VH-VL binders against q0aze0. Designs and how they scored, part 276

Target 1, 268 residues: q0aze0
Amino acid sequence: MKIILVNNRFKENTEKKAQEIAGQLSALNVEVIIDNGLDEPYAGTVDFIMVLGGDGTMLRAARRYGQRAIPVLGVNMGTVGFLSNIEINELAEYLPLILREEYSLEARMMLEVAVFQQQSLLTRVFCLNELLLRSNSPRMLSFALEISGQKLEPYRGDGLIVSTTTGSTAYSLSAGGPIADPQLDAFIVTPVASHIINKRPLVVSPEREISLHLLEEREAIIGIDGQIKMDFGAENRVLIKRAPHPLLMVNLKAKPFFTSIDRSLQRQ
Short names: E, the ipSAE of ESMFold2; O, the ipSAE of OpenDDE; V2, 0.75 times the mean of E and O plus 0.25 times the DockQ between their complexes.

## First folded at step 13 (VH-VL)

Design V17 (framework fv_bermekimab; at its last look DockQ between E and O 0.81; V2 from the best seeds 0.00; counts 0 for: pae E 3.9 > 2)
Fold by ESMFold2, look of step 13:
Structure V17 (fold): chain C 268 residues (1-268), chain A 124 residues (1-124), chain B 107 residues (1-107)
Amino acid sequence: as target 1 above (268 residues)
Amino acid sequence: QVQLVESGGGVVQPGRSLRLSCTASGFTFSSYGVHWVRQAPGKGLEWVAAISYEGSNKYYAESVKGRFTISRDNSKNILFLQMDSLRLEDTAVYYCAKDRIYYASKSFYGMDVWGQGTLVTFSS
Amino acid sequence: DIQMTQSPSSVSASVGDRVTITCRASQGIKSWLAWYQQKPGKAPKLLIYAASSLQSGVPSRFSGSGSGSDFTLTISSLQPEDFATYYCQQDNYRPLTFGGGTKVEHK
């Protein structure tokens, strides 16, 4: 059995704990690859991914490995978030079930984000929470949103968020978007400080294609899961679709979304 | 400088066809949707056709659908309008025009650069 | 097809006058309306896009307003070079459609 342990290189306590866990797994004849974020994603075949840390570490794991259809377990090492399933002190109790593959999986929709300059694809990124388009200057953006080839009323404001339902409790919520059940597949389109009266968040079928581009030259950026930033200008466009594969999140322990929502939102 | 130059206009007899061309310079032609717009003598503007920046989406006014074909050669920076089955109402000055937005494909956002026009006259 | 109705068909005005031209769509087009200026024998020139956004290089005496179905082009103080025909054009739906034009001519 081969697994990837994902941790955050810049948090020494997660690196030390990852090495402790790797030792415990090695004693059980499990091959362990540590991904601390410094190197390229491991390219070889693995059976399981264990994420040590909070939601941010899970977001990176999802971007790196979410399209490989590999079970991903979130192991909390601190503040309870939306994406962990068990606590670090419970890992020993659940490890036999992990090794016997006795767990269920919850599918979480991801976004496929393609950024172009002219006809050239600059990058393709998969994200679990959201794409953010925002101004990178004191001036507002003027931009166009197309949904499946249909133009919506022009947007004017600080930007726009296109999130998954998992991302509905992240930046989209702070910008006025709805809380959505993460078991639903949908896009949530949330304007950021819109100048246009009555621009409301939209909930959109995951089968739609969403396109964004600026209507005039401005300094803008796109952000992915609050962790990746790319410059964005009038010569760029971004296309957003449902990613080919959902993130397969491991459930070892019931963690009902609705009963935990107040505690998790207080830390946002 | 940014330019569009139409050519190929002339007098057309019944049963004949005509091919207009529009040569672009001074901008990255392959990044922009382009349009044909016509204006009959003494009349207003009429949108005729548009083609997406990469050439895969083509749109036509109902008055020309099935008779005119828009196309482009991005390697040579040329837009074309093949005009078949011409009618008296097709007599007009034909302009080519660039959409103002990168990647105009299914939607269009204004025509910011126009050619000088080329005259097409249907002669019965 | 969306019909774009401009009024008036013609305006007689003097240099310095405030000129307003209206454009009505047969159904709602959001704010997806452009204004063009055309002088005799010349190609049209884009003035306004997205109802109210001024094209680069166009003097600030030109402004556009409106949304939905009713739109206005305003020239705040007419200059000699502004005598021309003005067209509105919707780009919310295909086919794209122009208004019939409004000729602004000196008295």
Scores: ipSAE 0.404, ipTM 0.768, lowest interface PAE 3.9, mean pLDDT 90
Fold by OpenDDE, look of step 13:
Structure V17 (fold): chain C 268 residues (1-268), chain A 124 residues (1-124), chain B 107 residues (1-107)
Amino acid sequence: as target 1 above (268 residues)
Amino acid sequence: QVQLVESGGGVVQPGRSLRLSCTASGFTFSSYGVHWVRQAPGKGLEWVAAISYEGSNKYYAESVKGRFTISRDNSKNILFLQMDSLRLEDTAVYYCAKDRIYYASKSFYGMDVWGQGTLVTFSS
Amino acid sequence: DIQMTQSPSSVSASVGDRVTITCRASQGIKSWLAWYQQKPGKAPKLLIYAASSLQSGVPSRFSGSGSGSDFTLTISSLQPEDFATYYCQQDNYRPLTFGGGTKVEHK
C-alpha cells in the first residue's frame, strides 16, 4: 500500500504529525509520500490520500489529486470545518480499517474551471468548493452570465460565486446561497452584493456549462477555493463545467450532514 | 487604431451576385463575432447576418436566408458576405461591425466598431 | 422576431434641452439593449450597451434606463454635436433587431 500524507507547511503541528504518522505507517510496511504543498503533486500511483489539517488543506489536496480517483480521507487537527471525517486522535483506531480498505466512499462533484485569454487557455483547475469572480475595486462589476449558451440578465454587483454542493457551506453560504446536500450534484450560482437586492441564487444542473465575461474595461479577480487568485479582465473568459471525475471522500465515521449543520455553522 | 473597412459594393443587376469584403485591423479579429448590417437609402438599420469568432456559427435575417452567405478568414482578418439572387430591396449601404464582447459563445453584446459602409445599388 | 418600437420618430429640440427617446420591445429582452447614434453619411456609433452602461468615450449627458420591454435614452442637455438619428437594438434574441430610429433635429 502507498499513501500520500497531505499537510500544510505553514502549520508546524501538521508537519510534525505527518512525520510521525509516516513513521508509524512505514513500520507497518506502508510506503508514504508527504506532500506539504511545497513541491509539485506526486505523480506516481498511490492507493490512499490522508489529509491532515482542515478544510483548506482538503481543498488543496482535492485540486492536486482529485482527478486521479484516489480515496481521500480528511483528518481534522483541531480546526472547524465540513470536510474532515475523523479526528487526529481517532486515527489509530481507524488505521486498521484503512489498511484493509474497509471503508465507504462518498463521491463529491468537483468543478472544472477553465480561464481563457482570447483563444488561449491560461489555466484549467479542478476544484471542490467554488470559483469566485469579484471586483478588485470598490466599484461594482458588470458581467455577462451564460448558462448552456442562454444569455441571462446582465449582472451588476461585487461579484459572483459558482459553487459545488460541497462548497455550499463555504463562501457561497456567507453570500446568502442555499445549503445543499453534498450528495447532490449541482452548481450553485450565488450573487455577491448584487445591485438587485433580492437577486436569488440559482441551482443549476451539472450537465450545463457556465461562462462569465466582463462587460466593461475594468479589472476583476477570480478566486478558486479561496486559495488561487488571478487577475481577470475584459479579454478573459471563464468556462465552468462539472469535473469529469468526482472527489472520492472516505467515510470511516458516520457524520450526519443535516444534523451537524447548526453545530458546524455556529463554530464558524 | 481599431477599424473595419468594407469593399465590394457597386451597381448590380437583379438576380446577380455580389461579394462584399470587410478588412479588420487594430484588434484581434479572430476573437470577436462580426456582423453585417445594412441601411436602405433614407431608412433605418437592418441586421443582416452574424458569424461567431471561430466561424462555426452563422446567423441570418429571414429576408436574406438562402441567398446570402456570411464567412470569414481569420488568418487574413477578413469578413465576407456572398450575396446571391440579389433583389431591388437589397439596395443599401452595407456595414460590417464587430461584436463588443470577445470570445462569446452564441450570444452577441452590441456592436462597438463599424466600418464606413459600402453601397450596393441596382441598374435600371 | 422581436419588434422594436421606437418613439418618437423625430423630435425638434434646442441646445440645452432634455431629450428623451423610448424603445419598446414586443417581448421581454432583459437588459440586452443597445443605443446607437448615427450622423448623416456616417456609420452608427455605439453609445450605450446593456440598457444603461455607457460606452467608453461617450459623454455623461447620455444615459440609458429600463429593462424587460421598456427602455429610455436620455440626453440631459443637448449639445450641437448631438443632432443625429438614434437607434435602439436588442441582442437578447436572434435575429437581432433595430428600432425604427429617432431623428433629433434643430428646432
Scores: ipSAE 0.639, ipTM 0.861, lowest interface PAE 1.1, mean pLDDT 93
ESMFold2 (binder alone), look of step 13: mean pLDDT 92; pTM 0.943

Design V18 (framework fv_bermekimab; at its last look DockQ between E and O 0.01; V2 from the best seeds 0.00; counts 0 for: pae O 9.8 > 2, placed apart)
Fold by ESMFold2, look of step 13:
Structure V18 (fold): chain C 268 residues (1-268), chain A 124 residues (1-124), chain B 107 residues (1-107)
Amino acid sequence: as target 1 above (268 residues)
Amino acid sequence: QVQLVESGGGVVQPGRSLRLSCTASGFTFSSYGVHWVRQAPGKGLEWVAAISYEGDNKYYAESVKGRFTISRDNSKNILFLQMDSLRLEDTAVYYCAKDRIYYGSRSFYGMDVWGQGTLVTFSS
Amino acid sequence: DIQMTQSPSSVSASVGDRVTITCRASQGIKSWLAWYQQKPGKAPKLLIYAASKLQSGVPSRFSGSGSGSDFTLTISSLQPEDFATYYCQQDNYKPLTFGGGTKVEHK
């Protein structure tokens, strides 16, 4: 059995705990690959991914491994979030179930984001929460949004968020978008400080294709899951689709989404 | 120098077909959607067809559906219009034009570079 | 198909005049309208896109306005090189459709 153990090397308690867990697993004849963010994603075959940390560490794991259809378990190291399933002090209790593969999986839609520039596809990334387009200057953006070949009235404002339902409790919420049940597959399109009064958040079928481009030259930024930033200008175009594979989240302990909303939002 | 150059126009007799070509230079042809637009002598502009930057989406005016076929060869920077079942009303100057935005797949946003046109005449 | 109606069909004007040309769509097209200029024997040239955005290299005496179904192209002070035929075109719906044209000619 081979496991990837994802941690955040900039938090000392997660690195120490990752080494301790790796030692325990090795004693059980489990091969452990530690991914602390320094190296390229492990390319070999693995059976399971364990994420030690909060939602941010899970987002990185989802981007690095989410398209490989490998079970991913979130292990909370402190503050409760939306993406962890068990607490670190419960891991020993659940470890036998993990090794026997006695757990269920919950699929979470991801975005496939393609950013194009003059010469070709600049990058293709996958994200769990959202893409953010925003101004990188004091000036508002003027931009076009197209949904499956249908051109909407041009937008003017600070930007736009295209979110999954999982991402509905992240930046989309702060911009006025709805909280969505993560068991639904949908895009949530949320304007950021729109100058246009009629631009309300949209909930869109996951089968749609969404594209964005600027209508005049301005300095803008594309943000992915709040963790990747790319410059964006008049010669760029973004295409957003449902990713080919969902993130497969491990469910060992019941954590009903609606019961946990208030607790998690108190930290926002 | 950004340019589009049409070729292949001429006189077409009943029962014949014609193939127009448009050669692009000075820009990355494969990044843009491309259009055919025609103008009959003394008349206004009529949009004929368009094709996405990848070539996977093709769109036609009703007047030419089933008779004309648009295609592209991105490796050679060439746009084509195959014109079958020609009629008198197809007599026109045919222009190719590039769309203004990068990587347009399903919609178009203005035609910012045009060729000089090539004349097609249907001889009854 | 969306019908685009331009008016007037022609305008007699002098250098220095302010010229306005109107374009009406048969259905709402939001702000997705372009304006083109065409001189005899030449290909069209894009002037305005998205109703009001000036194409690069086009003089600022050209401006566009309108949304929904009604649009206007304005030349604030006509120059000798502006005698030409002007076309509107909607690009909100396929097939893309042009207006009938407005010829601006020297009186």
Scores: ipSAE 0.516, ipTM 0.813, lowest interface PAE 2.8, mean pLDDT 90
Fold by OpenDDE, look of step 13:
Structure V18 (fold): chain C 268 residues (1-268), chain A 124 residues (1-124), chain B 107 residues (1-107)
Amino acid sequence: as target 1 above (268 residues)
Amino acid sequence: QVQLVESGGGVVQPGRSLRLSCTASGFTFSSYGVHWVRQAPGKGLEWVAAISYEGDNKYYAESVKGRFTISRDNSKNILFLQMDSLRLEDTAVYYCAKDRIYYGSRSFYGMDVWGQGTLVTFSS
Amino acid sequence: DIQMTQSPSSVSASVGDRVTITCRASQGIKSWLAWYQQKPGKAPKLLIYAASKLQSGVPSRFSGSGSGSDFTLTISSLQPEDFATYYCQQDNYKPLTFGGGTKVEHK
């Protein structure tokens, strides 16, 4: 068995723990690769991904490895979030199940985000939470939203979020989006500080495509999962689709999502 | 329109060879693993072979190992199945299908696009 | 190889009926299971992937459940167009293996 341990290089405690766990796994004849985000994603075949840290680390892991259809386990290390399944103190208890591959998987929809320069593809990214378009100045943006070729009225505001249901408890929530069942596949389109006060979020079928472009010569920013940022201008467009692969999240421990929402949100 | 189209099937004598082709269109062919699945008349589905998106890994059912060769040309969006030493039990409709997963690695999340199939049968 | 045991082999049902098909793997395959629908003379169509995820364009009356070794495909209310043969397929191990199929017939 080969396992990738994903940690956060900026959090020393996660790195130390990764080394410790690596030692333990090695003693059990498990091959371990540690990914702290410094290097390129490990290109070799692996059987399991263990994410040590919080939601941010999970998001990074999802972007790096989600397309590879590898089981991903979130191990919480003292942070409050929605993407971890077990606590670090529980790892020893569940390790035998991991090694014996006695766990269930929950498929979470991811976004496919394609950013274009005119007709040329600049980048394509798969992400678990959301794509954010926002102004790079104190001024409002004017941008066009198209859903499956249907052109909506121009948006004016600070920006727009396109989120998965997984991401519904992330930035979308802060912007006034609905909390969605993570077992549901859907887009959540949430305006950010719209000039129309009563502009409502949209819940959109995962079968549809979402397109965004600016209607003016202004500078904006594209944000992905709050971690990737890139400049976005009038010559750019973004196309968002359901990723052709879900993230396979490992379920070792049952976590009742709806009964834990209030508790989780209060701790953030 | 996303589609796969098989060709090359026909009537063959036992012991002979046949080469099937599957042409892909409407999607980035090189990003997906692809499969051959066959179905004997009145029978169920049987996986035959698979090839990774880059073509570096090939997998075969035991029933066809050593006789069949799967390959692909990503520049032309074509999947191939070279069938040698054909046997009567190889009689089937042969389907090509793509993995659902983009950049498919070890896992396949089902086959979401299938061709119409091409029939391979034998003359007495 | 992983053996997929599908049951029943056939089921007679009427429009509006709830239909349940089961698939058992000879060993744990986690959630790496897909369900297909096949109509006579046509290629299989993917219905469910990852044990429980509905493929795009598939009606919501179809659902999949299970993990490990036991899986279920459910049609909540059978429609006329649902009379077909259904197959489960594991994709956790190579060789990939299909169940024997379940023919849903008109009663």
Scores: ipSAE 0.009, ipTM 0.532, lowest interface PAE 9.8, mean pLDDT 90
ESMFold2 (binder alone), look of step 13: mean pLDDT 91; pTM 0.942

Design V19 (framework fv_bermekimab; at its last look DockQ between E and O 0.57; V2 from the best seeds 0.00; counts 0 for: pae E 2.8 > 2)
Fold by OpenDDE, look of step 13:
Structure V19 (fold): chain C 268 residues (1-268), chain A 124 residues (1-124), chain B 107 residues (1-107)
Amino acid sequence: as target 1 above (268 residues)
Amino acid sequence: QVQLVESGGGVVQPGRSLRLSCTASGFTFSSYGVHWVRQAPGKGLEWVAAISYEGSNKYYAESVKGRFTISRDNSKNILFLQMDSLRLEDTAVYYCAKDRIYYAKGSFYGMDVWGQGTLVTFSS
Amino acid sequence: DIQMTQSPSSVSASVGDRVTITCRASQGIKSWLAWYQQKPGKAPKLLIYAASSLQSGVPSRFSGSGSGSDFTLTISSLQPEDFATYYCQQDNYRPLTFGGGTKVEHK
């Protein structure tokens, strides 16, 4: 068995823990690769990914490895979030199950985000939570939203979020989006401070494509999962689709989503 | 400098054919949908046709369907309008114009650059 | 087809005047309306798109408003260079259609 341990090099406790766990796994004849985000993603084949930390680390892991159809386990290290399945102090208990591959998988839809300069592809990213378009100034944006080629009403506001159902409890929620069942595949399109006060979020079929571009010569920013940032101008376009592969999240411990929502949200 | 330059206009007899050209420069022509818009003498503007950035989608006004053909050569940055079975009511200055934004799912978003136009008239 | 009814067909005004031009669509076109300025013997120039978005280089005295079926172009203080014909145009539906135009001329 070969396992990638994903941690955050900026959090010393996660790095130390990764080394400790690596030692333990090695003693069990498990090959371990540690990914602290400093280097390029490991390109070789692996059987399992263990994410040590919080939601942010999971999001990074998902972007780096999600397209490879590898089981991903979130191990919480004392942070508040939605994406971890077990606590770090529970790892020893569940390790035998991991090694025997006795666990369930939950498929979570990811976004495929493509950013263009005219017809040239600048970047393509798979992400678990959301794409954000926002103004880079105190002024509102004017931009076009297309869904499956349908030309919707021009949007005026601070920005727009296109989120997965997984991401519904992230920034989309703060912007007034609905909480979605993570077992449901759908886009959630949530306005950010719309000029139209009562502009409602949209729940969109994952079979559709979403396109955004600016209608004015303004500077904006594209944000992905709150971690990737890039400038977005009048000649740029973003195309959002369902990623071809879901993130396979490992379910070792039952975590009832709806009964835990209030508890989790109160901590944020 | 972004520029469109029309050519090919002139005096023609009814029922004849004429081919207009529009040469683009100063921008990535292949990235944008482009339009033909005409204006009869002393009259308003009339949209004639549009073609997508790659040329796969073509759209026409009802008044010219079956008679006019829009096409483009992206390698040469040229837009064409083949006008067949010309009628007296086709008398106009013909403008080519680029869409504001590159082609997006068949939608258009205004015309921000126009040529100077080329005149098509008929002999008596 | 969407009919764009522009009014008035002509307006006489003086420098400094406030000029208002209206455009009505035969059905809702959301905000996908453009305003163009055309001077004699010249090609049209795009002034405003998406009903209210001022294009680069266009003076701030120009403004657009409206959504759905009723739209307005306003010149807050008419300047000598503003005497021209103005057109509205919708691109929410194919075929694209223009208004009949409004000629702003000297009083």
Scores: ipSAE 0.361, ipTM 0.772, lowest interface PAE 2.1, mean pLDDT 93
Fold by ESMFold2, look of step 13:
Structure V19 (fold): chain C 268 residues (1-268), chain A 124 residues (1-124), chain B 107 residues (1-107)
Amino acid sequence: as target 1 above (268 residues)
Amino acid sequence: QVQLVESGGGVVQPGRSLRLSCTASGFTFSSYGVHWVRQAPGKGLEWVAAISYEGSNKYYAESVKGRFTISRDNSKNILFLQMDSLRLEDTAVYYCAKDRIYYAKGSFYGMDVWGQGTLVTFSS
Amino acid sequence: DIQMTQSPSSVSASVGDRVTITCRASQGIKSWLAWYQQKPGKAPKLLIYAASSLQSGVPSRFSGSGSGSDFTLTISSLQPEDFATYYCQQDNYRPLTFGGGTKVEHK
């Protein structure tokens, strides 16, 4: 069995704990690859991914490995988030189930984001929570949103969020979007400080294709999962669709989304 | 630099067909939707047809639907209009024009570059 | 089909005048309206797209406004090169449709 341990080398204590866990797994004849974010993603075949840290580390793991259809377990190392399943001090209890592959999986939709400069693909990235388009100056943006070939009334405001249901409790929520059941597949399109009356959040079929472009020259940025930023201007266009594969999240311990929602939101 | 050039106009007899061509240069033709627009002598502009950048979506004005066929050859940077069952009211200067937004899937955002037109004259 | 009605059909004006041309759609087209200028014997030229966005290379004396069904093109101070015919065109619905044109001519 081969496992990737994903940690954040800059988060307190995670590197030491990753080494300890790798030692425990090696003693059980499990091959371990540590991904601390410094090197390129491991390209070889693996059976399981264990993420040591909070939601941010899970978002990085999802971007690196989410399209490979590998089970991913979130192990919380401190503050309870939305994407961890077990606590680090519970790992020993659940390890036999992991090794026997006795767990369920929950599929979480991801976004495929393609950014163009003029007609050339500049970058393609996958994300778990959201794409953010926002102004990078005091001035409002004026931009076009197209959903499956249908042009909406132009947006005017600070920006727009295109989120998964998993991302509904992240920036989308802060911008006024709904909390969505993460077991649903959908886009959630949430305006940021819209100057246009009746620009409410939209919940959109995952089969739709979404595109964005500016209607006038302004300094803007595209943010991905709050962790990747790129400049965005009048020469750019973004195309968004459902990623080919969902993130396969491991469920070992019941995490009641609705009964714990208030505590989890205190992080936002 | 960016240029569209129409050709194939001429005098047309009743019931005959005519094929117009529009050759593009100075831009990535295959990334943009393109249109045919006509203008009868002394009259205003009339949109005729459009085709998406990859050629899969085609749209027509009701006045030409079933008679005209728009197509494109992205390898040669050429837009075509096949005009069948021509009528007197088809007499016009025919312009080709490109849409301003690349990779739009059947949506159109303004025609930012136009050719100089080719005249189609109907004779009885 | 969306009918586009322009008014006036012609206007006589002098250099320096403020010229206003209106365009009404037969039903709502959001802000998806373009304006074109055409001089005799020439192809049309895009001035304004999305109701109010100025095409690159177009002088700032041209401006567009409106949404829904009613739109306006304004030339703040007419120049000699602005004597031409102006067309509105909606691109919210297919088929795309043009207005009948407004000829701006020298008094």
Scores: ipSAE 0.549, ipTM 0.821, lowest interface PAE 2.8, mean pLDDT 91
ESMFold2 (binder alone), look of step 13: mean pLDDT 92; pTM 0.949

